# VHH binders against c4kar8, part 337

Target 1, 263 residues: c4kar8
Amino acid sequence: MAELSTPSPASPAPLDGGRGDELEKFTLRGARQILQLLQDLITHRGLITAHTGGGHSFMTAVLKVDEERGRVVLDPSPDPQANRRALAAPRLTCVTQLDGIRIQFPLVGLGEGQDKGRPALFAPLPAEMLRLQRREFYRLQVPLAHELSCLLKAEDLARKPVEVSARVIDIGAGGVAVVVPTGAAEFVIGGTLPACRLALPDGEPIELDLEVRNLNRQTQRNGTEQLRVGLRFAALPRAADTRIQRYIFKTERALNAKARGGL
Below, E stands for the ipSAE of ESMFold2; O stands for the ipSAE of OpenDDE; V2 stands for 0.75 times the mean of E and O plus 0.25 times the DockQ between their complexes.

## First folded at step 19 (VHH)

Design kf12 (framework vhh_vobarilizumab_d1; at its last look DockQ between E and O 0.66; V2 from the best seeds 0.68)
Fold by OpenDDE, look of step 19:
Structure kf12 (fold): chain B 263 residues (1-263), chain A 125 residues (1-125)
Amino acid sequence: as target 1 above (263 residues)
Amino acid sequence: EVQLVESGGGLVQPGGSLRLSCAASGFTFSYYAMAWYRQAPGKGRELVATITSGGSTSYADSVKGRFTISRDNAKNTLYLQMNSLRPEDTAVYYCARVEVWYHDRRGSTYEFDYWGQGTLVTVSS
């Protein structure tokens, strides 16, 4: 009985930099965002495939983020040769997945050492992190005529509480996408916005907690830059869920009727 | 509780030798890199020597070739053999546990989390 060696799940290959323009909208460069994402990787014990080039890679994890010193600590490979390759590489391409989202980031300037008696690899914080979110849920594009809005309770760059009225551009069972003016607030992926208010056409605003899932800069046709914020419903009451579902259904039906020439 | 206790300091003539010891307790000594620092009167603390858990050593240029850092993991003890002592070596010598060290293309970095009380070394004619 030949033990079918289950092919080791092919380590996700790094995304080729050639699609640079298309990937820019998914690239995080904010220090706070990067730190948060790295912290999330720690919290979730995310396994990372570290590519050293030449087709070589090893499994690692982020062990620690030192914000003060601007460094990340990685788990070294049990293979000394892999660690040597990592240290010799001009760049380490780290690939991982968190909550179904592909994350890719470069590390440069690797060093070897020890943290609290444990062997570790050290690198400066990445300058950028690519986060590719796949839409898990169908989202209704909100008609402009409906003017759905969400009052976001966020913080500015100074961590001062701010309220931002955001237009909802799409809505689904799992969350909303909104657009805000650039600089209106500081959003951190994985951060929670508490006690936000979603305004639906059919009644009083729904109070809910929102989790920031993605951030995309968009340039409008008029040249104005906006920030698209993807928000997940963190804890949606059943009554609110029902209202949202009803709205989606009603709107879809109306759009379909219009598309068929019925209105 | 982590404890580092230095001993072996004293008065020595120029050209003489002295061996310092640091008794470590409260942690797994063999897992940690260790270091010797010194502080001369009116001067700041300076790194004298380091030794990794694996036994790799580094020295300040001022003591290179004269001082030897070593460790006995079975005894949880760090040592500094000091030979050819000079008046400028007069200082309080401190044992330190290295919390973090790393080496990259730019050099070596050491961070310390525990220090001993120190032992005085006086080199005088």
Scores: ipSAE 0.769, ipTM 0.901, lowest interface PAE 0.5, mean pLDDT 90
Fold by ESMFold2, look of step 19:
Structure kf12 (fold): chain B 263 residues (1-263), chain A 125 residues (1-125)
Amino acid sequence: as target 1 above (263 residues)
Amino acid sequence: EVQLVESGGGLVQPGGSLRLSCAASGFTFSYYAMAWYRQAPGKGRELVATITSGGSTSYADSVKGRFTISRDNAKNTLYLQMNSLRPEDTAVYYCARVEVWYHDRRGSTYEFDYWGQGTLVTVSS
């Protein structure tokens, strides 16, 4: 069959370091796991975006892993300036994808030299690698027309139960972000909101427990104040998880179709 | 088959000079960094000098200013010019091909995959 042409994607940015505790469960630290994943990148000739800081990056690949010496060998950039930036950087943040799975790992202590007469970059093996399916890091920006809402079972400032209908502004596998009027309820970071109800378009609301992860006060352009509340799913039944992923998939597919047809 | 054949060793008096040669075959000589190692009686091997494919050189402190490493890529030959020889320079000298080299913030790394049979240099009265 004819050779398949893969379009070149935009350089993917590293995941935000402020999500470190959320990402720990997807972090590989076992030496055998790390070596196997690096070997998979070699076997599939996976292209890697290496971020050097300051918005700069270059394309590379893992050429070789030396388990005995504890190091990885990388393809240098044909651009000498990119190589100089890489060698000067205190760390490289490497980002790539293998079969739809995002892989991210740091390299520190980069060196420059030759492997069997060929120019190469050298670094110690990474101590950790992130391995994420898309669902594990993706957050859908909810279209306003969907009017997605979450009924929060919270307390007011006087410790009395209140129910607050909050608009969902983004949703992912691990949680939602909502907006509420300032003063509608008392929220405490780390606090649990039991038996909340997330309303998806395709059925009955999902009952779930939410944990408050962040709070951010916002002033709308009309001068009114709102709270953005970041909420984590505390425990998510499998059926609920499936419905959330289906909503995300259908919505993204619909948005992509409109973007192509709207131009 | 990669072959490295040293020559030029012998007996010299202190203060004398020798030039070692290493004939290389079985690989593209101009692509590889090369090195000289030596092994004195009862001691481990010591890296003496290196030369990259581009001609950059490095030397052990014990030989700096007295020894010169050079290469002739047209003749596939590595050289070590040894001047002002001392009894402490007595050793078997090996020509070596560098498989991997790199420099990082901790220093330089050199790893060798082929060595010759060696040539004996004896410096004595």
Scores: ipSAE 0.616, ipTM 0.836, lowest interface PAE 0.8, mean pLDDT 87
ESMFold2 (binder alone), look of step 19: mean pLDDT 80; pTM 0.795

Design kf13 (framework vhh_vobarilizumab_d1; at its last look DockQ between E and O 0.67; V2 from the best seeds 0.67)
Fold by ESMFold2, look of step 19:
Structure kf13 (fold): chain B 263 residues (1-263), chain A 125 residues (1-125)
Amino acid sequence: as target 1 above (263 residues)
Amino acid sequence: EVQLVESGGGLVQPGGSLRLSCAASGFTFSYYAMAWYRQAPGKGRELVATITSGGSTSYADSVKGRFTISRDNAKNTLYLQMNSLRPEDTAVYYCARVEVWYVDRYGSTYEFDYWGQGTLVTVSS
């Protein structure tokens, strides 16, 4: 009758820093902006998931900000082990939301003590905070039944033009991820693919320029090799952006309706 | 509203003993860490001893082994027992309330928000 510790319910995971330039435009570094955002979290009593590493986290809140001393005061965990892990961690990654806006920030140099007679955790103000609307970090996993594709205008090994029809596996406001067979074309990180065509179900394909951001080789369960290509929209017209957001919204609604009725 | 009133100072011979008291009012005494500090003539302030709400204590090296800080939460009173007094212990002694304290990897921080008027201790033959 020994029961293993169950994992906590799904908590917001930190956005990793794989390509830090993808998140840089959403990073606040101004002291006044950081102070105001922390104050907004205090005012709205925002609940924060603080990640200590190794898959461990605890719930906290910002109790106050002291601008003159350059520090933030956090609510300690009622679990002493969580507090010990937080104090030992080289970095505490805090994740929360405020009115649909995802907020993420690091804290270093955590201490424990009391503020006005009450237990508290203390840290210097963060040097940066990520602030993202859902649209800016969300990626829809494209249903296979939609067979969304993107026609890529790329080059083969001999630097000759080749057109590759790539399956879209996820889509968001800033780009897509696609898969192609290994060897279908040569891709270079930072390279631009002009005049590609993204096929959405609701009209003519969208013509757009794409920039290669990452490349990952993958082995399918049948042993075949494929290449996952992360593509950024280089310049996205408003009409194209609207169509993409509409596709995401309609697809989510359809998936939610099917899942609720499809037991 | 917050008040700290020290008592128990006086003139004492070297090697003697003295017990200082600090009567606290206007706040929930048991929630707060408390401290004694002193100021000798022509010198800056010196933190003498601290005691947390849970009873953990710390002392300046100059008084370690001779002075004992204690508290009685039922009586809202802070004490400093001073034994083996020396002429260099001559100072005005102040009771202080700790507004903020914490310990991090860089050390300890103590910030005080209220002090008493002090009580004079003179150690002289």
Scores: ipSAE 0.581, ipTM 0.822, lowest interface PAE 1.1, mean pLDDT 87
Fold by OpenDDE, look of step 19:
Structure kf13 (fold): chain B 263 residues (1-263), chain A 125 residues (1-125)
Amino acid sequence: as target 1 above (263 residues)
Amino acid sequence: EVQLVESGGGLVQPGGSLRLSCAASGFTFSYYAMAWYRQAPGKGRELVATITSGGSTSYADSVKGRFTISRDNAKNTLYLQMNSLRPEDTAVYYCARVEVWYVDRYGSTYEFDYWGQGTLVTVSS
């Protein structure tokens, strides 16, 4: 009985930098966003494939983020040769996944040492992190005739609480996308916005917690810049879920009827 | 509780020798890099020598060839052998635990989390 060696899950190959323009919208360069994402990787104990070049890679994890010193601490490979390759590499390409989202980031200037008596690899914080979101849920494009709004409880650049009324542009079972004026608030991917209010046409606003999942700057035809914020429903009550689903269903039906020439 | 207790300081003549000891407790000594610092009167603290858990050593240029840092993991003790002492070596010498160290293309970095109370070394004729 030949033990079918289950092919080791192919280490996800780094995305080839050639499609640079298309990936820009998924690239995080904000220091706070990068720090938050790295912290999320720590919290979730995300395994990272670190590519050293030449087809070589090793498994690692982010152990610590030091914001004050601007460094990230990684778990070294149990293979000394892999660590040597990592240290010799001009760049590490780190690839991981968090909540089904592919994350890729470069590390440069790798060093080796110890943190609290434990062997570790050290690098400066990445200058950028690529976060590729796959839409897991169908999103209904909210018709312009429908005024769905979401009151976001966020913070400004000074970390002062602000309320931002955002237009909902799409909605699904898992969340909403909204547009806000640029500079209205500071959003951090992975951050939670508590006690937000989603306004549906069928009744009172729904109070819910929202998790920031995506940020995309958009320039309107008129030259005005807007921020598109993708938000996930955090701990959505059943009653709220039912209302959201009902709205989606009703709206889809109406749109389909209109498309068929019925109204 | 982490404790570092220095001993072995005293008065010595120029050209003399002295051996400092640092007794460590409250942590797994063998896992940590250790260091000696010194502070001369009216001057800031300066790194004198470091030793990793693996026994790799580094020295300040001012003491290179004269001082030797060593460790006995079985005794949880750090040592500094000081030979050919000079008046400029007069200082309070401190033992320190290295919380973080790493080496990259730019050099070595050391961060310390615990220090001893120090032991005075006076080199005078």
Scores: ipSAE 0.755, ipTM 0.892, lowest interface PAE 0.5, mean pLDDT 89
ESMFold2 (binder alone), look of step 19: mean pLDDT 80; pTM 0.794

Design kf14 (framework vhh_vobarilizumab_d1; at its last look DockQ between E and O 0.66; V2 from the best seeds 0.70)
Fold by ESMFold2, look of step 19:
Order: sequence, then C-alpha cells, then structure tokens
Structure kf14 (fold): chain B 263 residues (1-263), chain A 125 residues (1-125)
Amino acid sequence: as target 1 above (263 residues)
Amino acid sequence: EVQLVESGGGLVQPGGSLRLSCAASGFTFSYYAMAWYRQAPGKGRELVATITSGGSTSYADSVKGRFTISRDNAKNTLYLQMNSLRPEDTAVYYCARVEVWYVDRKGSTYEFDYWGQGTLVTVSS
C-alpha cells in the first residue's frame, strides 16, 4: 500500500455567501420542514461543525428540538473558549452532512445554561436551512488539458455585439466561471448573455443563456490582465444538465485516479 | 420518583422572619438548579428566587435584600430565609426543580418540571 488515507475533518466550510441567490431554491423556510430536518439530525446523531467567525469553529450536535418553545438545544464544547466565542458571535453557522446531503443553517441568539441538570447551549429555531445534494454545491476545477471553452455573445463598451471565446476554469450544476482578457467585452452584473455556446468534449456545443453573477480582475504571471466572470445557467435543459453532470463525474473520477498514482 | 416537600410556613407578624425548607428526593439534587415561587390568593405565580447547581443566586426585585435562597447538597435540602416580612409576602410558597435554564441576550429563562405541595406563609397586621 503506497498511501493510507486518514479521516478528514468533519464538515467543509460554509458555502460562499456570494452564492446566496443561486442557493435559494434549496433553502427550507417552512417551520414544519425545519423541524423535521432538525429531528433527522438528532435521530442520526449528526456531527455538526459550528462556525463562530474569524476562522474559528467547534464540533457539536443537536440534542433536542422543542417545537412548543421554538428552540433547539446543542451540545456545548468541552473547550470553554469555544463556548465563549459561540456566545459572543452574532451568528453561528452550522454545517453538517446526512447521507451525502449537505445541511447548513444559521443560529442567532445563542444562550448557555442547563437542560435537565446537564450543560447545554440554546437557540431559537433557525429561520432557514440549506439542504443540498453534492451535485448542487460542487464545482469542478477544469483541467487545463481539457481546453474547455465557452463562446460568449456579449457587447463591447459601445454596446456593439462581440463574440468572446472564454476558457472555463470551473463548472458546476448551476454555472461556470470563465476568464477573458480585460477589455474583451463589457460585462454587467445581473446582465444576460443569450445564446452562448459551451463546448464539452462529448458532443456538439451546448447553447445556453448565461447570467453574469460576479466579476473579478486578475493579473497573470506574464503581466497580462484578465477578468474572471462568474456565470449562472439561466435555464438549463435536461439534456444539457445531463451532459454537464456526466462531464463533471467522469473528470473527477479520472483526476482522482491520477492523484492515487499507479492503480 | 421526584419528590419535593416544603415546610416552615406559618403565621408571622410584619417585620418578622421565617425559614422555609424543601426536602428533595428521587433525583441527584446537586445537578439541578432549584427555585422558590409563591402564589398569593387570587393571583398568578411569582418567581421569588433561584439558585444554580454551582450556588449562583437570583431574586425578584420585591424580595431582594430581605430573602436569601440557599442549598445544602449533602442533605438534599433547599432553603429560603425570609426576613423583614410584609403583608404583601402572604402566599403559598412552592419549592421547584428547574428543568431548563439559560441566559441569552434577551435575559434569563427558567422552566420548572416539579413542584411541591406548598407551605402557607401568612403575614398578619
């Protein structure tokens, strides 16, 4: 055996807040749904990473939910400093997984005390909970060798049509990130780019409408400036979604095989 | 079986003193916060004093400085020393076990799961 993997940390970091609009369709806001999901976490004794801000977190679990009083009871940390940070934090961001489903929810108004003679933390029920399958939050970093590209039908500064061939740097179920030279086109956050073409290796390019979600200027090693453009799929036909998911799955599996060496 | 038995009530003159006791059994007394509450005739229940398992205390404004809550964990007994009694202190006094307590930004919360039968305190004119 060349390498033996050890268990990883319990849960990944909270999802980027800049993706909030993209995640809204996966956000539970109904009281009944929230109570049931919290009860599922209790039943399965799900281990939760509670983030207090500033890169600090601690491990906890939901011990019980009290529907009548509208609150949850959490296991306190054995580390007093972690508990003090949690109580001082304006919000506690809880992240966990249940049967491959990522669950994330905020708690506000944390208190400390005792439940039936045992130390515990208390909070009102969360106002929302994210519930995501891996497909819904994962972004594949596209290997350079794949030369994955997207033809953007955009406008220049004078609002004249231009076509820009952009390299795809990451891809997920909800969108792509691309890079273009600075000044290749004018991009506006919230703007729609109709009839763009995403070139996947397994067939003809996919025609897609894209929506600009974020822009970030970058300087490359050679001093050339480029623009990172975050793009959301405005509407994704099922056939296109299937092809994108197949590409992600096959590429991830191939990358994992290379990372493990001579299998 | 959880049991709480109050004693020490009676008739007292204004300005007088009484000491209430509560004998606890059927649970690990030292693990629980405990409280006294009272109910005057025709009125709702009022929380009088609390004491945590670690000995931290709190009091209603109406009794602060006059009443002292204490506990003896070796004897599983809760006490309320009541001094400078007033006619307004006339009530049935109940010993209670705290099921849940916590402090958050809104203040303190106390929830009780067991009460005794009560002991009557009458402060006459």
Scores: ipSAE 0.642, ipTM 0.847, lowest interface PAE 0.8, mean pLDDT 87
Fold by OpenDDE, look of step 19:
Structure kf14 (fold): chain B 263 residues (1-263), chain A 125 residues (1-125)
Amino acid sequence: as target 1 above (263 residues)
Amino acid sequence: EVQLVESGGGLVQPGGSLRLSCAASGFTFSYYAMAWYRQAPGKGRELVATITSGGSTSYADSVKGRFTISRDNAKNTLYLQMNSLRPEDTAVYYCARVEVWYVDRKGSTYEFDYWGQGTLVTVSS
């Protein structure tokens, strides 16, 4: 009985930096965003494939993030040779997934030591993290004529509460994408925006909690920079869900009718 | 509770020798790197020597070749053998538990979370 060696799931290869321009919109460089994402990896105990170059990689995890000292602590490989390669590498490319989203980040300046008597690898915080969100849910592109808006309760850079009126550009059963002026608020991926208000054409605004899932900088045709924020419905009441679904359905039907040459 | 208790300090003549001990309790001693640091009167704290859980040692340049850090894991005790003592070695010597240490291309980093009360070493003719 030949034990079918289940092919070890091919460690996702690092995305080649050659598509630099296209990936920029998915690259996080904000310190707070990076810290939050790393914390999320800790919370979810996400396994990370660390690539050391030359086709070599090992499995690791983020054990700790030290904001004060600006360092990340990783789980070392049980293979001493892998750790040696990691330490010798000028750059470690870490690849993982969180909630179906591919995350990639470089670590440079790796060191080896101990944290509270446990062997660990140490690195400075990454300067950037790539987060590639796959849209799992169908989202309706909101017609410009509908002017859907969402009042976001967020914080500014000083952590002062601010309200930002955002235009909804797409909507689905799971959430909305909105555009806000750059600098209007500080958004953190994984952060919750409580008591936001989604304005639909059919009645009173819906109060709901939103979770920040994606951040993309967009340059408009006029050269103005905007921030696209992908937001997930954190806890959607059934009545609100029904209204949202009804809106989507009605709008889709209208768009399809128009596309078919219907009035 | 983590406790570190230094002993063995005293008055010694230049060129003399002294052995310091640090009794550790309240944690798994064998898992932690340990260190000696000292503070001379009117001066800041200076790292003297470190020893990893695996027994790798490092020394300040000022004490290299004269001082030896060692550990007995069975006794939960850290030692500092000091030979060829000089007046400039006069200080309060402290035992410290290393919470974090790592070595990278820039050098070694040590962070301490517990330290003893210290023991005074006076080197005087």
Scores: ipSAE 0.786, ipTM 0.908, lowest interface PAE 0.5, mean pLDDT 90
ESMFold2 (binder alone), look of step 19: mean pLDDT 80; pTM 0.796

Design kf15 (framework vhh_vobarilizumab_d1; at its last look DockQ between E and O 0.67; V2 from the best seeds 0.69)
Fold by OpenDDE, look of step 19:
Structure kf15 (fold): chain B 263 residues (1-263), chain A 125 residues (1-125)
Amino acid sequence: as target 1 above (263 residues)
Amino acid sequence: EVQLVESGGGLVQPGGSLRLSCAASGFTFSYYAMAWYRQAPGKGRELVATITSGGSTSYADSVKGRFTISRDNAKNTLYLQMNSLRPEDTAVYYCARVEVWYVDRSGSHYEFDYWGQGTLVTVSS
């Protein structure tokens, strides 16, 4: 009985930096965003494939993030040779997934030691983290004529509460994407925006909690930079869900009718 | 509760020897790196020596070749053998538990979370 060695799931290869321009919109460089994402990896006990180059990799996890000291602590490999390769590498490319989203980040300046008597790897916080969100849900592109808006309750850079009126650009059963002026608020991926208000054409605004899932900088044709924020409905009341679904359905039907040459 | 208690300090003549001990309790001693640091009168604290859980040692240049850090895990005790003592070695010597240590391209890094009350070493003719 030949034990079918289940092919070890091919460690996702690092995305080659050659597509630099296309990946920029998915790259996080904000310190708070990076810290939050790393914390999320800790919380979810996400396994990370750490690539050391030359086709070598090992499995690790983020054990701790030290904001004060600007460092990340990783679980060392049980293979001493893998750890040696990691330490010798000029750059460690970490690849993982969280909630179906591919995350990639570089670590440089790796060190080896102990944290509270446990072996660990140490590195400075990454300067950037790539987060590639795959849209799992169909989202309706909101017609410009509908002017859907969402009042976001967020914080500014000083953590002062601010309200930002955002245009909704797409909507689905799971959430909305909105555009806001750059600098209007500080958004953190994984952060919750409580008591936001989604304005639909059919009635009063819907109050709902939103979770920040994605952040993309966009340059408009006029050269103005905007921030696209992908937001998930954190807790959508049934009545609100019904209204949103009705809107999507009605709008899709209208768009399809128009596309077919219907009035 | 984590406790570190230093002993063995005293008055010694230049060129003399002294052995300091640090009794550790309240944690798994064998898992932690340990260190000696000292503070001379009117000066800041300086790291004297470190020893990892695996027994790897490092020393300040000022004490290298004269001081030896060692540990007895069975006794939960850290030691500092000090030979060829000099007046400039006069200080309060502290035992410290290393919470975090690591070595990178920039060098060795140590962070301490517990330390003893210290023991005075006076080197005088």
Scores: ipSAE 0.792, ipTM 0.908, lowest interface PAE 0.5, mean pLDDT 90
Fold by ESMFold2, look of step 19:
Structure kf15 (fold): chain B 263 residues (1-263), chain A 125 residues (1-125)
Amino acid sequence: as target 1 above (263 residues)
Amino acid sequence: EVQLVESGGGLVQPGGSLRLSCAASGFTFSYYAMAWYRQAPGKGRELVATITSGGSTSYADSVKGRFTISRDNAKNTLYLQMNSLRPEDTAVYYCARVEVWYVDRSGSHYEFDYWGQGTLVTVSS
């Protein structure tokens, strides 16, 4: 028996828009669990992307863990400037994947020195590690032909109610990203948009409460400005979740069939 | 097998000088930070001085300005020049290899994995 391969996520950036209650279910905080997961990364020689902020990152690996001293040892970058950025950063966000499982963890209090005469970076054990199955972090890029839309109940700049029909550009288990024309509505990070309607192909629209998690202004190739709005599902009934997962599954199968040229 | 062998201890009057040597073998000496520590009769161990592989040095406040740590990587030898000796410098002096060192926001950290059998320094009038 064989498993169908899946496409890689488009962005290697740390997950933080789904932080809080949503990600807490997947967060390891037990010392034994953390040590074992770090040891698994060492054993499998897991390559880690370490994010230092400002869009900068470098590749590293966990070389060893020291339970007694509560410490991890990391491979330094060959680029001295990357090491300096890492040491200056208040937090190093490490992202990697092990057997299709996404792993993310913070390191604070980074130090620089030597282990047995070899340059190394040192940090206390992380207080938490995020461990996610593909379903838990995957975002499907919605094909244009599907014309997926979400009706947003928001406010304009004058604080008057406005309904905005927004095109859904990606969708996952925890939320959607949409695009709207700049100025169509006023959005506030952390703000709630009640009783929005997500229109999937075949079936009634899903009524959802959405929370604004991020905002990105985007310029199209013709210079037109639009706003990308990242939205989290505040509460998602199981029936709605099932419909969303079914849509994702069917769309992926269709896209994979096209990519293989299997006609 | 890693070996560290100290020499140069002895009896000296207050105000005198001694030079301690530590012959290292069984490892690539130039890659490791090295240290001297001492243990006086009835007291715990005191870190005296450190020197990194790159030659940076650090000293305990009690010896600063009087002792100088140095290394000769071609001869695999660590030195401690001890000047203006005081009776409270009386101790067994140990050469040590630094297994781990690093600097973070809380300061400098050192961990030792090998040390010699020591050389006795007695400072008395």
Scores: ipSAE 0.593, ipTM 0.815, lowest interface PAE 1.0, mean pLDDT 87
ESMFold2 (binder alone), look of step 19: mean pLDDT 82; pTM 0.806

